VH-VL binders against Putative uncharacterized protein F40H6.5. Designs and how they scored, part 7

Target 1, 136 residues: Putative uncharacterized protein F40H6.5, of Caenorhabditis elegans (q09277r678to813)
Amino acid sequence: RMVNFANVMEVGDNITITGHIWQNASESTFNLYVGMDPKYLQSYISIHINMRWATDGIVYNYFWGMWNYQFESYSTRPFSRGLPYVLSVVRGINYYDVYGNGQFIKKFGIIGSVALHQVGAMYGYQQWNIDTVKMN

## First folded at step 26 (VH-VL; from wm with heavy chain S58R)

Design xd
Fold by OpenDDE, fold request of step 28:
Structure xd (fold): chain C 136 residues (1-136), chain A 126 residues (1-126), chain B 108 residues (1-108)
Amino acid sequence: as target 1 above (136 residues)
Amino acid sequence: QVQLVQSGAEVKKPGASVKVSCKASGYTFTSSYAMAWVRQAPGQGLEWMGLINPYGGRTWYAQKFQGRVTMTRDTSTSTVYMELSSLRSEDTAVYYCARGPYDSSRYEGTNWFDPWGQGTLVTVSS
Amino acid sequence: EIVLTQSPDFQSVTPKEKVTITCQASQSIRSYLLWYQQKPDQSPKLLIKYASQSFSGVPSRFSGSGSGTDFTLTINSLEAEDAATYYCQQYYSTPPLTFGGGTKVEIK
């Protein structure tokens, strides 16, 4: 589901997301959007997480109006279907650190304008459920 | 069968604008595909101008055409439009629309193009 | 932007001969390379995707190879109907999508 933050993330901010992934999910996707009130398939994405459960990994990328395969990266999944998850995102000076279930996943460098890369919303879909959101 | 049918040839003077249409048929217009515009000057190669996702209307333009090109779509008629303003002689070319796969859930576009429209010749002359 | 350089620009070939067209990228594009065929007064048609995957309906005499920066389109036993200009295109680093300058193949 689409969720707006109370405000965009600033340097030092940490957002913690809890939820669960459906047991029978075929694919699950989670996006952190730039700014507030994002529009699906239109707004820019600072952090794109896509899990294809037929494979063993996760696809990461950005979305800046057009998919760029050069920015596509991969890793193993610290998440499981049918189980709760904890996703944490920490805003650094020029990056976002992403953690899954307490495990470091990836550092997302800020591309383009740093000022523009202010995450203010999230969207989980394809059986990616968000239960709680906490920012501190 | 999938078809892209473009509007007819245009003759314009420098400084004018041209709007070329591309009507799609044979597939779901707002699903699984985006539309790109590619032009070809006489005797020259292919040049990508930009693309539009018909689903939400999101566009991306080549930097060369930023501020001068506008791509739009009409979902009710399954038609994509490309408008180029401030025309100059070097804009004389055949303009093609071309369909490219796009996965809306993954935000991923696989930008090979099939099929292509028949092309629209735009001639800019004083 | 990624620059694609094709070679040669022009080639006149006798029917049944082997044709080789190369496309070199200014940086690695992995396998995100396409080949198009454009016959005179026609729209481009997709031949190869992912550097080596033949598109549907493409004759078996057409094949693509390569990865990284160097790619090749091969026409094994040229047919008269293969007279056309061939273009490579990358979609690894975008925008923009970029094309090679084209290779015109004529029949002797």
Scores: ipSAE 0.838, ipTM 0.916, lowest interface PAE 0.5, mean pLDDT 94
Fold by ESMFold2, fold request of step 28:
Structure xd (fold): chain C 136 residues (1-136), chain A 126 residues (1-126), chain B 108 residues (1-108)
Amino acid sequence: as target 1 above (136 residues)
Amino acid sequence: QVQLVQSGAEVKKPGASVKVSCKASGYTFTSSYAMAWVRQAPGQGLEWMGLINPYGGRTWYAQKFQGRVTMTRDTSTSTVYMELSSLRSEDTAVYYCARGPYDSSRYEGTNWFDPWGQGTLVTVSS
Amino acid sequence: EIVLTQSPDFQSVTPKEKVTITCQASQSIRSYLLWYQQKPDQSPKLLIKYASQSFSGVPSRFSGSGSGTDFTLTINSLEAEDAATYYCQQYYSTPPLTFGGGTKVEIK
């Protein structure tokens, strides 16, 4: 599910998505993109959130023309296959705070120059449904 | 200019092992790229064998080769190695190393391969 | 495992004419399809990524199209140096990554 924002995401903005994880899920991904109308492997990703359902963790990274293992980081995951979920991402001054089912799970630092992270879209995909998207 | 230079051709007997090297240059070996191994039997297509992340050394092997293949790296020489044991005549092939950009959005994933090494012919004959 | 079926296996084409090569996937791979060129006694070289995006340094006569299960590589005016075997590859699923069987293109 792709959503273009009406305005660039600002400090304090909170994006919340809800839905359910497929019973047989292998991967589920949520990205915040610089700009709008994201294009695979062209558009920059300010925060990449990847759930690998064969493990208990979440993988975080960013994409600025290439991925970099050195900025890859991890958290535990409060979600389970076949169950509903709530994921929230809050923009800070130079970081994102990530919440899963109301629980704080990760602070991910914005990589490089913060001013370049003009986030204008989100895209969630792979083996989960995204039922609602809300931006406060 | 990015280059991958492989070790020379090998002739082996059935049951032996072979270890092929792939030396990388022209990019940062341990940051954004994985190394894959792909083989091509004479007159046949391409077959993916596995990959190694040079940062940390984690490997992923195709199920067909699990238990027979070992991939390692030496970060001080920017070199990846592939060792295939218990060789059979069906393992006669050109073995390529190929660089792939790491894709954090995909489990054990890389996207496309560029560049490829020049290939190493391994011949297994009785 | 996702199977890629290329067609034709072989094509002999006069210079300056159009070459069309197809690749069919056993299930949808959306646009996660690559095209490689392999000249005799050489390693493969990447031509097209994401079904239609030309890789750096690839001549404009090469183009890719398609999505889902059906994909096409086109050489719109064949040059002598384009004689090669062409392979498609999918990167939609996690390993094993799979390749098509190849299409050999010759000049005559």
Scores: ipSAE 0.014, ipTM 0.595, lowest interface PAE 8.5, mean pLDDT 87
Fold by OpenDDE, last read:
Structure xd (fold): chain C 136 residues (1-136), chain A 126 residues (1-126), chain B 108 residues (1-108)
Amino acid sequence: as target 1 above (136 residues)
Amino acid sequence: QVQLVQSGAEVKKPGASVKVSCKASGYTFTSSYAMAWVRQAPGQGLEWMGLINPYGGRTWYAQKFQGRVTMTRDTSTSTVYMELSSLRSEDTAVYYCARGPYDSSRYEGTNWFDPWGQGTLVTVSS
Amino acid sequence: EIVLTQSPDFQSVTPKEKVTITCQASQSIRSYLLWYQQKPDQSPKLLIKYASQSFSGVPSRFSGSGSGTDFTLTINSLEAEDAATYYCQQYYSTPPLTFGGGTKVEIK
């Protein structure tokens, strides 16, 4: 589901997302969007997390425009289907640190202007459910 | 049986605008495909101008044409449009629309193009 | 942007001879390279995907190879209908999508 933030993330902000991934999921995706009131398939994506459950690992990328394989990266998957998850996103000065179930996932450097990079929403889909969102 | 049919040749003066159409058949704009525009000056190579995802209308323009090109779509007629303003002689070229795959669930795609329109010659001369 | 340099610019080849066209990228693009064929007065047609995967309907005499920065399109036995200009295109780093300058192949 799409979740709009009350305010855009600022340096030092930490968002904690809880939810679950469906047991029969074939693919699960989580996006952080730049701006408020994002539009699916239109708004820029600061953080893209995609899990293709037929294989091991996670695909990460940015969508400041078109898909760019240069920004595509991979890691082991700290999440499991059919189980709850905790996703944490910490806003740094020019990056976002993302953690999954207590494990560091990746540092996402801000692409483009830091001043214009205002993350204000998230979207979980493809059997990726968001239950709670807390910012502190 | 996918086909892209473009509008006819255009002759324009410098400073004018041109709008080329590309009508698609054999698939719908709700499918996992985008449309790119590529031009080719006489005797020259291929140059990517940008693309539009007709499903939603999102556009990506090459920096060279940013602010001068506008790509739109009409889902009711399965037609994509490319408008280029402030024309100059260097814009003389054959303009192609070309269909590219797009994964709407992953935000990725438009890697290659098939099929291509027949091309539209745009001549800019004073 | 990633620059693709093709070589040679032009070839005049006798039928049944082997044709080799190269495409060099300004930086590594892994295997994210395409080859197109454009015959005179026609639109480009896709030949090869992912550097070495033949597109549907492409004759077996066409093959692609390479990875990283150096790529090759090969026509193992040139036929008259193969007279065309061939273009490489990268989709590793986008936007923009970029093309090579093209290689024109004529029948001797």
Scores: ipSAE 0.657, ipTM 0.893, lowest interface PAE 0.6, mean pLDDT 93
Fold by OpenDDE, look of step 26:
Structure xd (fold): chain C 136 residues (1-136), chain A 126 residues (1-126), chain B 108 residues (1-108)
Amino acid sequence: as target 1 above (136 residues)
Amino acid sequence: QVQLVQSGAEVKKPGASVKVSCKASGYTFTSSYAMAWVRQAPGQGLEWMGLINPYGGRTWYAQKFQGRVTMTRDTSTSTVYMELSSLRSEDTAVYYCARGPYDSSRYEGTNWFDPWGQGTLVTVSS
Amino acid sequence: EIVLTQSPDFQSVTPKEKVTITCQASQSIRSYLLWYQQKPDQSPKLLIKYASQSFSGVPSRFSGSGSGTDFTLTINSLEAEDAATYYCQQYYSTPPLTFGGGTKVEIK
């Protein structure tokens, strides 16, 4: 599910998505895109969150353009298949904090120019439902 | 089977442009594959020029060729193009296209190149 | 950019001998290292991925090892058909996807 926000994410803004993880999910992925009108496989991705349910963790990355393994990181997964979830991303001055079900799980330091790092859209895909998307 | 067939040899003068084509068969551009361009000067090693995701059209160019190389695709003919402008004698090389599979879980992740086109010799001489 | 340095540049080897080619990265690339074989007047062919995983159709005499910064391609018993130039390539970082300088293997 691709969602364009009303405005670019600024310091203090919070993106919150809710839904359900599929009972037999293998992967569930969430991307934040730079820009207001992203195109799949064209726009730059700011935050990549990939849940691989064959493991107990989440794969994260932040990259401009092609995937960069230098920016790949990992965390535990506070979500469960077949259950509802709440995923939140908070924009800090030079970072993003990611929360899952109210639990802090990851901090993304902004790499490069903060001025050029304007997130205006999200894309959730693979095997989970996204019921609500809010930015405030 | 998957095949990449490239256009024929080119002879160009310095300052001119060359556009090499790479026609793909055996798979579709809607699949999780990108196309890389790699060149090889006579008797020299391999040099990565850039990558295009023909499904979305997104490109990644090596810094060395920024502003001088343009990679495009025609999805209707399953063909990828590489255009190099302002040609120099140092651009004399065999140019290869090569398919790069994605890691779908990493969205833009490209792993390795297989197969390769047969190569296109571009000769730049006055 | 990540620089890959191969060694040696050239070696002449008698058939059935063991061949060892090294590739050193300027920084850690974990296991994201490829090996290609290029025979004369042919396109490169993928041999090894993830530093040590043989690609489909690759003879068992070829093997790769290493992680981090130091990698090795080994031909256990050289065959005449193995005369070629071998290249390492990293795919750890975003562009550029850099290659080693190549190692030419000739048969004595």
Scores: ipSAE 0.026, ipTM 0.690, lowest interface PAE 3.5, mean pLDDT 89
Fold by OpenDDE, last read:
Structure xd (fold): chain C 136 residues (1-136), chain A 126 residues (1-126), chain B 108 residues (1-108)
Amino acid sequence: as target 1 above (136 residues)
Amino acid sequence: QVQLVQSGAEVKKPGASVKVSCKASGYTFTSSYAMAWVRQAPGQGLEWMGLINPYGGRTWYAQKFQGRVTMTRDTSTSTVYMELSSLRSEDTAVYYCARGPYDSSRYEGTNWFDPWGQGTLVTVSS
Amino acid sequence: EIVLTQSPDFQSVTPKEKVTITCQASQSIRSYLLWYQQKPDQSPKLLIKYASQSFSGVPSRFSGSGSGTDFTLTINSLEAEDAATYYCQQYYSTPPLTFGGGTKVEIK
């Protein structure tokens, strides 16, 4: 589900999505894109959150033209297949705080110049439903 | 069989531009793969220039070539192009296109290259 | 960028002898290291990925080892057809992708 924000994310903004993980999910991914009208596989990604259900973890990175393993990081995954979820990503001064089902799971440092990360959209895709999207 | 067939040798004057083509066959051109360009000066090593994802046409260029290189693709002919402008004598090299895997969902790929084109010699001389 | 330094630059080897080529990275690249073979007047061909995983179709006499900053390509028993220049390449920190300077292996 692609959602364009009304405004560029500011410090303190919280993007929260809810839904259900598919029973037989293999992957579930969430991206915050730079720009107000991003294009899939073209626009830069400020934070990439990829759940790989063959493992118990989540992979984090950014995308600024090429995948860079140097900036790949990980966390536990508090979600389960077939169950509802709440994912929140809060914009910090130079980082994102990621919460899953109310649990803090990751602090992701923004890579590069923060000023370039004018985040204006999100995209959640693969094997999960996204029922609600809210920014507070 | 996967094949990358490049255009023929070029001879250019300094300041001119050259456009090398790389026609791909044997696989779905816009799926699961990106194309990189790597050059090799005579008797020298390999130098990565940049890459293009044929799906969408997203490019990334090495800083050394920023402003001089342009990579494009024609999906109707499964062809990737690399244009290098403001040619200098030190641009004399064999230019290769090389296919790299790309996972569109993960935004991950182009780690290694297989196969490579046969190479295109570009000679820059006055 | 990450600099890869290969050693030696050149070596002449008798058939059936063991060949060892080293590649040193300017910083840790974990196991994100590749090896290519380039025969004269040919395009490079992938031999090893993830430092030690042989690519499909690569003869068993080729092997890769190492992690972090120090890597080696080994040809257990050199064949005449193995005369080529070998390159290491990192894909840990990109862009740019970077290559070693190459090691030319000649048959005595």
Scores: ipSAE 0.803, ipTM 0.922, lowest interface PAE 0.5, mean pLDDT 95

